# Designs tried in a protein design chat: VHH binders against Probable ATP-dependent RNA helicase DDX59 (DDX59). Part 33

Target 1, 164 residues: Probable ATP-dependent RNA helicase DDX59 (DDX59), of Homo sapiens (Human) (q5t1v6r416to579)
Amino acid sequence: NVRQIILWVEDPAKKKKLFEILNDKKLFKPPVLVFVDCKLGADLLSEAVQKITGLKSISIHSEKSQIERKNILKGLLEGDYEVVVSTGVLGRGLDLISVRLVVNFDMPSSMDEYVHQIGRVGRLGQNGTAITFINNNSKRLFWDIAKRVKPTGSILPPQLLNSP
Key: E = the ipSAE of ESMFold2; O = the ipSAE of OpenDDE; V2 = 0.75 times the mean of E and O plus 0.25 times the DockQ between their complexes.

## First folded at step 17 (VHH; framework vhh_8emy_2)

Design y04 (from u03 with Y114P; at its last look DockQ between E and O 0.71; V2 from the best seeds 0.00; counts 0 for: pae E 3.0 > 2, unsure alone 63.4 < 65)
Fold by OpenDDE, look of step 17:
Structure y04 (fold): chain B 164 residues (1-164), chain A 125 residues (1-125)
Amino acid sequence: as target 1 above (164 residues)
Amino acid sequence: QVQLQESGGGLVQPGSSLRLSCAASGFTFSDYAMHWVRQAPGKGPEWVSSIRGSGGDTNYATSVKGRFSISRDNPSKTLYLQMNSLRPEDSAVYYCARYGYDSGRYEPSGTFDPRGQGTQVTVSS
């Protein structure tokens, strides 16, 4: 089962919100997957996570060599990393990763991608949480996400409920 | 307001030991990794050591590894740096530092800011 949480977070506040989540003992269950929409963003955010929280963080995206990506995934499975900041490459690649917390730092580009990303949690009968940041710049998929989340009893942000 | 205050520096001979302290206030201390950085005359700032918020994981610059030990006491909001086997090249102003938040989407603040006023460490025969 995947608990889905939708949070209204403006772009300037995203990092702070992420750090709050990572410091929340109830939410933070390593390893954590953080999804972003660009490669540079993945690198920079991973660095920020390391510097701010001290957590072991690594980025993964398509510009990293296949060997690097394999090593990162192996490290993830072996507990070498507490946070992995990823572009959508994990959603399309090897399905070997099961985590307990996913944070969609950036909104996925499609509903299929959303489903794939949140599908990384709650496997093998384990409970998982998927947190998705949304704002005025990333509300395109809101209705589709709302339709999916609503049956689970999750609370949606008022800002989204008032949106046409 | 974030405040950091370093202490414990001084003039010592090579091979001696010092223990630096940093008193922190104005933020949730345990939520942040803390860092020691140093700056010698005529040189840029140099990262020395870091410790995770929980106090579990530590990292060191190659130049101080095996000689320095970073630790923290979260209840008292204090950061420490035990410096053993000091060398003349360790002479610098030592700063307690935290990485700050900025309004950028992905990137960190880019500098070890905020930081305190620093404490002078001089190693000389």
Scores: ipSAE 0.138, ipTM 0.511, lowest interface PAE 1.6, mean pLDDT 87
Fold by ESMFold2, look of step 17:
Structure y04 (fold): chain B 164 residues (1-164), chain A 125 residues (1-125)
Amino acid sequence: as target 1 above (164 residues)
Amino acid sequence: QVQLQESGGGLVQPGSSLRLSCAASGFTFSDYAMHWVRQAPGKGPEWVSSIRGSGGDTNYATSVKGRFSISRDNPSKTLYLQMNSLRPEDSAVYYCARYGYDSGRYEPSGTFDPRGQGTQVTVSS
């Protein structure tokens, strides 16, 4: 069972919210998986995390070579990275990783991908948290996310609940 | 408004020690890795040391490794640099800094954001 937290975060505020999460001792359980919707965004956000917080961060996406992704996975298992920023390409390098915190920095474009991404959280009795940033850019999925999250008892943002 | 105030510099003899302080305000101090940078007369800025936002992991330029020690106290929002075995080549204005970031969705700034006046360290020859 995954604790699913939905936060209303406008695009310019997403980095600040991420840094707050990564500095929150109750939430930050390295390694952390952070999902974004584009490859350049993964590279840039990973650099921002490392520069701003000092945490060891790396990006994974489809423009990384097969050997690069294998080396990143090895480094992740060895504790070389505390934060991994990835696009939705999860069949390479990350499908075997279970973590205690996932942050959907960008809401994925489908609920199937959402379920897959939060499925990286928790394993064999460990508690885990998935935090997802939403705003009007993901409006088409509001009903679906509310249906999935409301039964868990998590408080949904009023901006989502009051959307037409 | 982000503010950084350095202090603790002075004129000392070679082999002496100094402890620099940097008081921070106007931002969530513990979210940011902090850095010391120095600038000697007629030279460009030189990165000296860094420490991660939560504390702990530290890095040093090769020119100061083994002699300088960076630390922070997040409750008091204060960054420190303990400088031991000072040499004349350590003479410089010392600044504390963080990286800034723009309000873009993903982008880092890529540059240091020193906001203080610095503190002068002079090691006599």
Scores: ipSAE 0.293, ipTM 0.685, lowest interface PAE 3.0, mean pLDDT 84
ESMFold2 (binder alone), look of step 17: mean pLDDT 78; pTM 0.802

Design y05 (from v07 with S109G G110S; at its last look DockQ between E and O 0.89; V2 from the best seeds 0.72)
Fold by OpenDDE, look of step 17:
Structure y05 (fold): chain B 164 residues (1-164), chain A 124 residues (1-124)
Amino acid sequence: as target 1 above (164 residues)
Amino acid sequence: QVQLQESGGGLVQPGSSLRLSCAASGFTFSDYAMHWVRQAPGKGPEWVSSIRGSGGDTNYATSVKGRFSISRDNPSKTLYLQMNSLRPEDSAVYYCARYGYDSGRYEPGSFDYRGQGTQVTVSS
């Protein structure tokens, strides 16, 4: 059971919106997965989370060794990290049952990736939330996402409804 | 508007103690990690200590670890730095600081928010 929230967020406002989410007691359920579209972005955003909020944050992407990635995932499961900023590396084949919030900071590249990323929450009957940022630069998959979210009764951003 | 105001600095002898305070306003204090940084004459800014928003986790520069203690009172929106066993090399202007996030796509800002600082001088 995944609650899907689509938010219209312009690029300059994404970080602010992310931190609002992380500071929202109703939304923030650690550990949190934040998905970005580049490795450098993962590192930098994780650093931002640490420096700005003091939350325990780590990045994970393909440039990290397999040992590092395994340790990070273990740490995630053990509660060592409150936030994990990831590229699409975590979008496939990982069972992260403890994750209760996913934030798609950047739009996934495909619907398959979207489904895999939001599938990190709401497993085994647990409730989860998936928040996806969208704007004019990242609305390619909007209609596909809208079709998927519509049956759940979630509210879609009017900006997209008025500008198909 | 974000505002930070440091106080508590002064002239003290080596081995003495000082307690710095920082009054914060203009933002949700508990949502942000807070930092102390210092700058000595002729030197660049040096990070001293940090504390997470909730007040749990603390970190210290190696040069002050075991001597300084950072704390915060979120209801009063106040940051503290207890400085014990002060040394001449601790002499600097001390700033209360917070990171911003208004620049760049992913990266944090620098210490975009800081006060006017408070002078700490340790001398015999």
Scores: ipSAE 0.840, ipTM 0.929, lowest interface PAE 0.4, mean pLDDT 92
Fold by ESMFold2, look of step 17:
Structure y05 (fold): chain B 164 residues (1-164), chain A 124 residues (1-124)
Amino acid sequence: as target 1 above (164 residues)
Amino acid sequence: QVQLQESGGGLVQPGSSLRLSCAASGFTFSDYAMHWVRQAPGKGPEWVSSIRGSGGDTNYATSVKGRFSISRDNPSKTLYLQMNSLRPEDSAVYYCARYGYDSGRYEPGSFDYRGQGTQVTVSS
């Protein structure tokens, strides 16, 4: 049971919106998974979270060894990390865990990956929220995301609905 | 506008203690980790300590761990650094600081927000 929230956020404003979410007591339910579309972005954003908020954060992506990934996942389950920033490919490598908040900082390139990423929330009887940042860089998916999300009752951004 | 104002520095003997204060305004203080950074003459800035927005988890540079203690009072928007067992190598201008986040898509900012600093001099 996943509440899907779609927010219109231009790339330069994404970091500010993320920090607003992480400081919002109603939304922030650690641990939080944050998905980005590149490995360097995962490292940089995880560092930004740590430096700006002081939250315990770490990145996970394909440049991490299999042992490192296993240790990060164990630490996530044990409460050692409040925020984990991951690339979408390694999001599938997180199949054995569930969380209460996912933030798609970058919209994935396919709806299959979107569904996989939001599937990280609400497992094992837990309610969860998936927040996705969208803008014109993902316009070829607007029809598909609207079709997926409209039936859930969530309010969609007018910029998405009014897109040609 | 973000404002940070350090105070509490001075000239002291080795082994002495000082307590630095930093008054903050112009932002939601409790949302941000706060940092102490120091700069000795002829040297680059050195990170000293940090504390998370809520006032929990603290971190220290190895050179000061066990001697310095960072704290904050969120209602009064004040950051503190208790410096014990001061040594001549601790002599520096001390700044309180926070990171900005108006740069880049992913990048942490730099210490764009800091005060004028307060001088600590440890000398026999």
Scores: ipSAE 0.570, ipTM 0.785, lowest interface PAE 1.1, mean pLDDT 87
ESMFold2 (binder alone), look of step 17: mean pLDDT 82; pTM 0.828
ESMFold2, look of step 18: ipSAE 0.531; ipTM 0.755
ESMFold2 (binder alone), look of step 18: mean pLDDT 81; pTM 0.827
OpenDDE, look of step 18: ipSAE 0.810; ipTM 0.914

Design y06 (from v07 with G56S S109E; at its last look DockQ between E and O 0.88; V2 from the best seeds 0.00; counts 0 for: pae E 2.2 > 2)
Fold by ESMFold2, look of step 17:
Structure y06 (fold): chain B 164 residues (1-164), chain A 124 residues (1-124)
Amino acid sequence: as target 1 above (164 residues)
Amino acid sequence: QVQLQESGGGLVQPGSSLRLSCAASGFTFSDYAMHWVRQAPGKGPEWVSSIRGSGSDTNYATSVKGRFSISRDNPSKTLYLQMNSLRPEDSAVYYCARYGYDSGRYEPEGFDYRGQGTQVTVSS
C-alpha cells in the first residue's frame, strides 16, 4: 500500500522541502529514490544532499556507463547508498528495487510515468510513501492528475484544484 | 537564525595539541553534516574535516589525516576538533560550518560561516 502525497513546491524551494523530508524521522526510510527531470540536476542534487546531510547519496542516469549503473544498483541493494537521485527515463534497473519512500522532486512528463515511478514503493503487503512536488510548470498535466488521482483520495494541493 | 561560536584556540609550540569547540544554535544540529574550515592570512578558506549528522562517518583533508579528530555531541549541540601534533602550517582562524540549502533548484551552496572563528597559532 502506497500513501500518495502531492505537495505544491516552487522550483527554488524544492531542495528545502527535500531536506525537510529526509530529516523527518517518520517519512525518511532509507533507501530513498528521488526522481528529477535532467541528468545534470541528478548529479547536482545528489551532491547537495550529501553535503548538507552527510547521507550516502549517488546519482544514476543514462550518461553513466552500463558498468557504473550496475555497480550503483548493486550498491543500493547492499545498503551502500541511502539516497539515489535518478532521471525517470533510466528506470528499468530501478524496477528491481523496492523502496519505502519515493520523492518525485520533478513531476514526471506523463501520468503513465507518474504511476510507474510511484509503483516502485512497496511490494505486496508492504507500506510506503510517494511524495510528488508540483507547481505551475506542470500545468499541462493538472487535468490528467485530477482524473487519475482524485478517486484514490490522495491529498491534492489547493493551487492545483483552483487552477483553470 | 543559525549561530555558531568557536572557541579553544591559542598560541602553542609545534607538536602540541589543542581541542576546538563549536557551540551551535538556531537549527536542528543533528540534521546537518558539520565541517571545520580554516583560513590563514591572505589565503582562501581550506576545508579541514567533516562529520555526518549522526556522528558517524568522518572525513579529513589529507594534510591533517591522522593528526586531527572531529567529533560531535548532539544533545549539547557541540562540534569538536581535536588537533594533535600541530605544525606551523596549521596556523589559521578555524571556523565551524555547515552548507546552506535555500538557494537554487538543485545546486549545492557554499559553506555557511556564521561564527567569528578561533585563532590557532603554532610558533617554532
Scores: ipSAE 0.395, ipTM 0.690, lowest interface PAE 2.2, mean pLDDT 84
Fold by OpenDDE, look of step 17:
Parts: C-alpha cells; structure tokens; sequence
Structure y06 (fold): chain B 164 residues (1-164), chain A 124 residues (1-124)
C-alpha cells in the first residue's frame, strides 16, 4: 500500500521542504529515494543532503559508469546509503528493493514515470509513502495526478484542485 | 535567528591540547550536521571536521586526522573540538559552522552560519 502525498512546493522552498521531510521521524525511513529531473541536480542535492544533515547520501544517474551504478545499487541494498538522489534512471526497468519513502523532488515528466517512481514503495505488502512536490511548472500533469490520487482519499492541495 | 558562539581558544605550546566549544541556538541543533573550519592569516578557510546530527558519524581533514576529535551534545546544543598534539600549523581562527541552503533547488549555501571564531595560537 502506497500513501501518496501531494505537496504544493515552489522551487525556492523545495530544499527546505525536503530537509523537513528527512528530519521527520515519522516519514524518514531509510533508504529514501529522492527523484530529480537532472543529473547535475542529483549530484548537487545529494551533496547538500550530506553537508546539511550528515546523512549518507549518494547520487545516481546515467552519467555514472555502469560499474559505479552497480556499486551504488549494491550499497543501497546493503544499507550503505540513507538517501539516494536519482534521476529517472531508477524508474526505468531497474530492479530495486522496496523502499519506504520516495520523494519526487521534481515532478516526473509523465504519469508513467510517476507510477514507476512511486512503485518503489509499498511492495511485498509493506506500507510506503510517496511524497510529490508540485507547482505551476508541472501544471501539465495536474489533472492526471488528481485523477490518480483522489480515489485514495489523500488530501490534495487546493491549487491542484482548482487547476484541472 | 541562528547563533553560534565559539570558545576555548588560546596560546599554547606545540604538543599541547585544547578543547573548543560552540554554543548553538536558534535552530533544531540535532537536525543538522555541524562543522569546524579554520582560517589562518593569509590563507583561505579550511575545513577541519564534521559530525552528523545524531553524532554517529564524524569526518576529519587529513591534516588533523588522529589528533582532533569532534563531538556534540545535542541536549545542551553544544559542539566540541578536542585538539591534541597541536602544531604551529594549527594556528588559526576556528569557527563553528553550519550550512544553509539558498533559494535554488539543489545547491546549498556555504558555511553561511558561523560565530565570531576563537583564536588558537600554537607557538614555542
């Protein structure tokens, strides 16, 4: 079962919101997957997580070698990392163990990608949480997100409901 | 308002020890990694040591590894730096520091939160 939380978060407030989530004892269940929309962003955000919180963080994206990516995934499975900041590379056919928290720091580019990313939680009968940051830059998917999340009973931000 | 105040510096001879303290306020101390950085005259800031919010993990610059020990007491919101086997090259102003984060999506600010520093002078 996946608990889906949609938060209206403007870009300047995203980091602050992320760190609030990472510091929330009820939400933070390592390892945590944080999805971003660019490779550079993955590197920078992972570094920020390390420097600000001290959490063990790593980035993964297509610019990293296959060996490096394999090692990262192995480390993830072994519990070496508490936070993994990833581009959509993890949502496309990679077999990962179920995590308990996914944060879509950047809105996925498609609903298919969204489903793949949040599908990383709630596997094997375990409860998981998927938190998605949304704002005007992702208004293209407002209707689709609302349509998918509304039946679950999750609270949607007013901005989402008012902008079909 | 974030506030950091260093203390414990002084003039000591080579081989001596000092213990620096940093009193923190204005934020949830345990939620943040804390850092020690130092700046010697004519040189840029140098990272010295870091400690996770929980205190479970520590890191050190190569130049101080094995001699310095960072620790923290979260209930009292205090950061410490135990400096042993001090050398003249350790002479600097030592700052307790915390990272902030800018309005961008990804990159943090630098050590934008720090105190006035405490002077450490190692000389025979």
Amino acid sequence: as target 1 above (164 residues)
Amino acid sequence: QVQLQESGGGLVQPGSSLRLSCAASGFTFSDYAMHWVRQAPGKGPEWVSSIRGSGSDTNYATSVKGRFSISRDNPSKTLYLQMNSLRPEDSAVYYCARYGYDSGRYEPEGFDYRGQGTQVTVSS
Scores: ipSAE 0.657, ipTM 0.852, lowest interface PAE 0.7, mean pLDDT 91
ESMFold2 (binder alone), look of step 17: mean pLDDT 82; pTM 0.833

Design y07 (from v05 with S30D G56S; at its last look DockQ between E and O 0.87; V2 from the best seeds 0.00; counts 0 for: unsure alone 63.7 < 65)
Fold by ESMFold2, look of step 17:
Structure y07 (fold): chain B 164 residues (1-164), chain A 125 residues (1-125)
Amino acid sequence: as target 1 above (164 residues)
Amino acid sequence: QVQLQESGGGLVQPGSSLRLSCAASGFTFDDYAMHWVRQAPGKGPEWVSSIRGSGSDTNYATSVKGRFSISRDNPSKTLYLQMNSLRPEDSAVYYCARYGYDSGRYELSGTFDYRGQGTQVTVSS
């Protein structure tokens, strides 16, 4: 039960779009799970979320210790974090929580990973939303994105549809 | 354009209280965490306190915790700093500030991008 929204967002504008989403009271329902390409990116973006918005934000990635990851996931289940920024691999460990919003800040490198990431939302009969930022860096996946998203009725960006 | 104007500073004796205000305009005030920073002569900026956009969460530097209280009034777009039990080491120009995010893919610039001209607080025995 996942509404899949695809937004055309150039890399320099991604932070602004994320903050707009996090401040949208109709859409922001914590906790929010945000996926990025890299570990340092997860740390930096999590810090940026906290400094700009004041929301309780933390990062998860493979360079965090197992104890630290366990404590972060426990804190997430207890409501201690409103935004979690993760690399894709560790996103699978988050399937124990009820998440109503996922943001793919970076489009994953494969459609298998995309499916796994959006599958973290809308569980337990709740409605959920997955918002994905794309640009030309993801063009190898445009056909697959369109094939999956068009049947859901969501409007695709014209830049994706008109890509050569 | 982002505009921040601090006021309420002055010369006071140790142990006194003082309330600073900051009028904000040119941005959606409620969407941003706001910060107080201070700068004494010959020193770099020192972060003092922060408050979430909604006003619900606050943080303080250890040097002011228990003595200072940050608050905001979102309808009037005003940030406050209540400063109690003032000490000579609190003397500084006080700025209200926020971060910007027009740099890089993930990161911020590393400093406060927007601040006013400041208000002087002088605590002298």
Scores: ipSAE 0.629, ipTM 0.828, lowest interface PAE 1.0, mean pLDDT 87
Fold by OpenDDE, look of step 17:
Structure y07 (fold): chain B 164 residues (1-164), chain A 125 residues (1-125)
Amino acid sequence: as target 1 above (164 residues)
Amino acid sequence: QVQLQESGGGLVQPGSSLRLSCAASGFTFDDYAMHWVRQAPGKGPEWVSSIRGSGSDTNYATSVKGRFSISRDNPSKTLYLQMNSLRPEDSAVYYCARYGYDSGRYELSGTFDYRGQGTQVTVSS
């Protein structure tokens, strides 16, 4: 069972919101996957998470070697990392990771990607949470996401309900 | 407003011990990793030690590992640095520090944007 939460978060406030989530004892269940839309972003955000919170954080994206990626995934499975900041590389083709919290820091590019990313939680009968940040720059998929979330009874941001 | 205030420095002989303290205010202390950094005359800042918000994980520079111990008391919002077996090369101004972040998409705002006035540690025979 995946609890889907959609949060209205403006770009300048995303980091702050992420840190709040990571520091929330009810939400933070390591390991946590944080999805971003660029490789540089993954590296920078992972560093920020590590330096701000002290959590063990690592980034994963296509610019890392296969050996590095394998080691990261192994470490993730073994509990060596508490946070993994990833591009869509983990959302496609690698069904090896089951986590309890996913944060879509950046909006997925498609519903297919969204489904793949949130599909990382709630496996094997475990409860999971998927949090997605949305704002004026990333509301393209809102209605599709809303349709998917609606049956779960999750609350949608008022900002989106009153605006096309 | 974030505030950090170091104390506990002084003049000591080699082999002696000191305990530094840092009083923090203006932020949720236990949500942030805290750091000690030092700067000797004519040298750039040097990272010394870090501790995560919960206190469950600590890291040390190679130069101080085994001699220094970082700890924190979250209820009192205090950071500590126990310095044992002090050496002349440990002489520096010691700062309690925290990273900051700005409104940028991903990056930190800088390196140790928040720090106190520092406390002088001098190790000399």
Scores: ipSAE 0.853, ipTM 0.939, lowest interface PAE 0.4, mean pLDDT 92
ESMFold2 (binder alone), look of step 17: mean pLDDT 79; pTM 0.801

Design y08 (from v05 with T111P; at its last look DockQ between E and O 0.55; V2 from the best seeds 0.00; counts 0 for: unsure alone 64.5 < 65)
Fold by OpenDDE, look of step 17:
Structure y08 (fold): chain B 164 residues (1-164), chain A 125 residues (1-125)
Amino acid sequence: as target 1 above (164 residues)
Amino acid sequence: QVQLQESGGGLVQPGSSLRLSCAASGFTFSDYAMHWVRQAPGKGPEWVSSIRGSGGDTNYATSVKGRFSISRDNPSKTLYLQMNSLRPEDSAVYYCARYGYDSGRYELSGPFDYRGQGTQVTVSS
C-alpha cells in the first residue's frame, strides 16, 4: 500500500520542501530514498542533508565504484544511513529493502521509472509514502501519474488540474 | 528572522575551561544541525564542532577532540560549547553557525548562511 502525494514545487523551493519533509515526524521514516536526475545533484543534495539536518546521508550513482555501491547498500540495510540520495541506478535491477518514504525530488523520466522508484515503498504489506515534486518544467508525466494515483484517492495539485 | 548570539568568551590561562553559549531565534531550532566555528587572526575559519538537531550525534575537529564538548537544549533554543584544557592555539573568535538552503556545496569551515557576531576567546599565560 503506497500513498502517493504529488506536490507542486518550484525548482528554487525544492530543497526547502525536502527538508520540511525530512523534519516531519509523520513522514520521515528512515531509511528515506530521495531520487534525483543527476549525479552531481545527488552528491550536493546529500551533503546538504548532512550539513543542514545532521541526518546520516549518502549519495549513490553510477560514478561510484561497485564496491562503494555495495558498501552503501549494505549500510542501508544495516541502518547506517537515514537518507540515501540516488539517481535512477537504484530503480534498475537493484534489490533493496523496502523503505517507508520515497521522495522524487526530480521527476522521473518515464512512467516505468516512476513505478520502479515508488515501488521501493509499501513492500511486504508495509505502508509507505511516495512524494513527487512537480512543476512547469517537469509536468510531462503528470496525466499518466494522475491516472495512476486517482484510484487511491490521493489529492493532486490544483495548478495542474486546471491546465491541459 | 534567523538570529544567533554567542556569549561566554573571555581571557583565560592555559589549562582553564570556558563554556560558550549561543542563543538562537527565528527558526525551528531542533530541525537544524548546529555548528561551532572559530577564526583566529590572520587565519581562515576553522570548523570546531557540530551537533545534530535531535542532539544525538556530535562531531569534532581533530584539534579539539577530547577537550571540547558540544551540546544543545532545544526547549530553550541554546547551543553550548564546553571547552576544557584550553591552549593558546584555541584563541579565536568563536561563532555559532547554521547552514541554509542554497545551491552550492557545503563546507565545514563555511561560509555559513547564518552566524552570530562571535565571542572572543583568548588563552594566554
Scores: ipSAE 0.460, ipTM 0.762, lowest interface PAE 1.0, mean pLDDT 90
Fold by ESMFold2, look of step 17:
Structure y08 (fold): chain B 164 residues (1-164), chain A 125 residues (1-125)
Amino acid sequence: as target 1 above (164 residues)
Amino acid sequence: QVQLQESGGGLVQPGSSLRLSCAASGFTFSDYAMHWVRQAPGKGPEWVSSIRGSGGDTNYATSVKGRFSISRDNPSKTLYLQMNSLRPEDSAVYYCARYGYDSGRYELSGPFDYRGQGTQVTVSS
């Protein structure tokens, strides 16, 4: 069971909101998995997390070599990374770990991807949170997001609920 | 507004020690990694050391590892750099700094957007 939180966050404010989440002692349970739209974005945001907070952060995406991916996986299993920033690509090993916090920094382009991404959290017990940033760029998914999240009792942003 | 003020520099002989301080205000100090950067005449900025917001996990440039020690006191919002076994090549203006993320979707807004005026360290040849 996954607590699904949907936050209305415009693109320029997304980094600030992420850092607030990473500094929140009740929410931050490393390792944290952060999903973004693109490979360059994963590299840039991972660097930003590391330099702003000092948290151990790495990016993973399909342009990483197999050797790099193996080293990242080994480091993750050994506790070397507190934040992993990934595109929606799930490699072996990463899809086998369970985390307590997922942040969809960018809303995925389909609900299938959304379900896969939040499936990294909450596998054991009841404690797991997925936080997703949305804005008008994901308008076509608003109905589907509301349909999935409203029954869980989580508060939805009014900008989503009042969208035509 | 973010303010950083360095102090503790001076003119010393090779092999000496100095302790630099940096007073911070205008932001939640413990939320940010802090960095020391130095700049010698005619050179670009050189990263020296960093420390996590909570005060653990320190990192050092290869050129200073084993000689310099970074620390912080979060209640007093103060960053420190203990510099031992100083060499002439350590001569520079030393800045404490943090990164910014003012604009852009993913990226930092620039290298060390927030720095103080610096403190001069001169190690005589």
Scores: ipSAE 0.623, ipTM 0.832, lowest interface PAE 1.1, mean pLDDT 87
ESMFold2 (binder alone), look of step 17: mean pLDDT 79; pTM 0.799

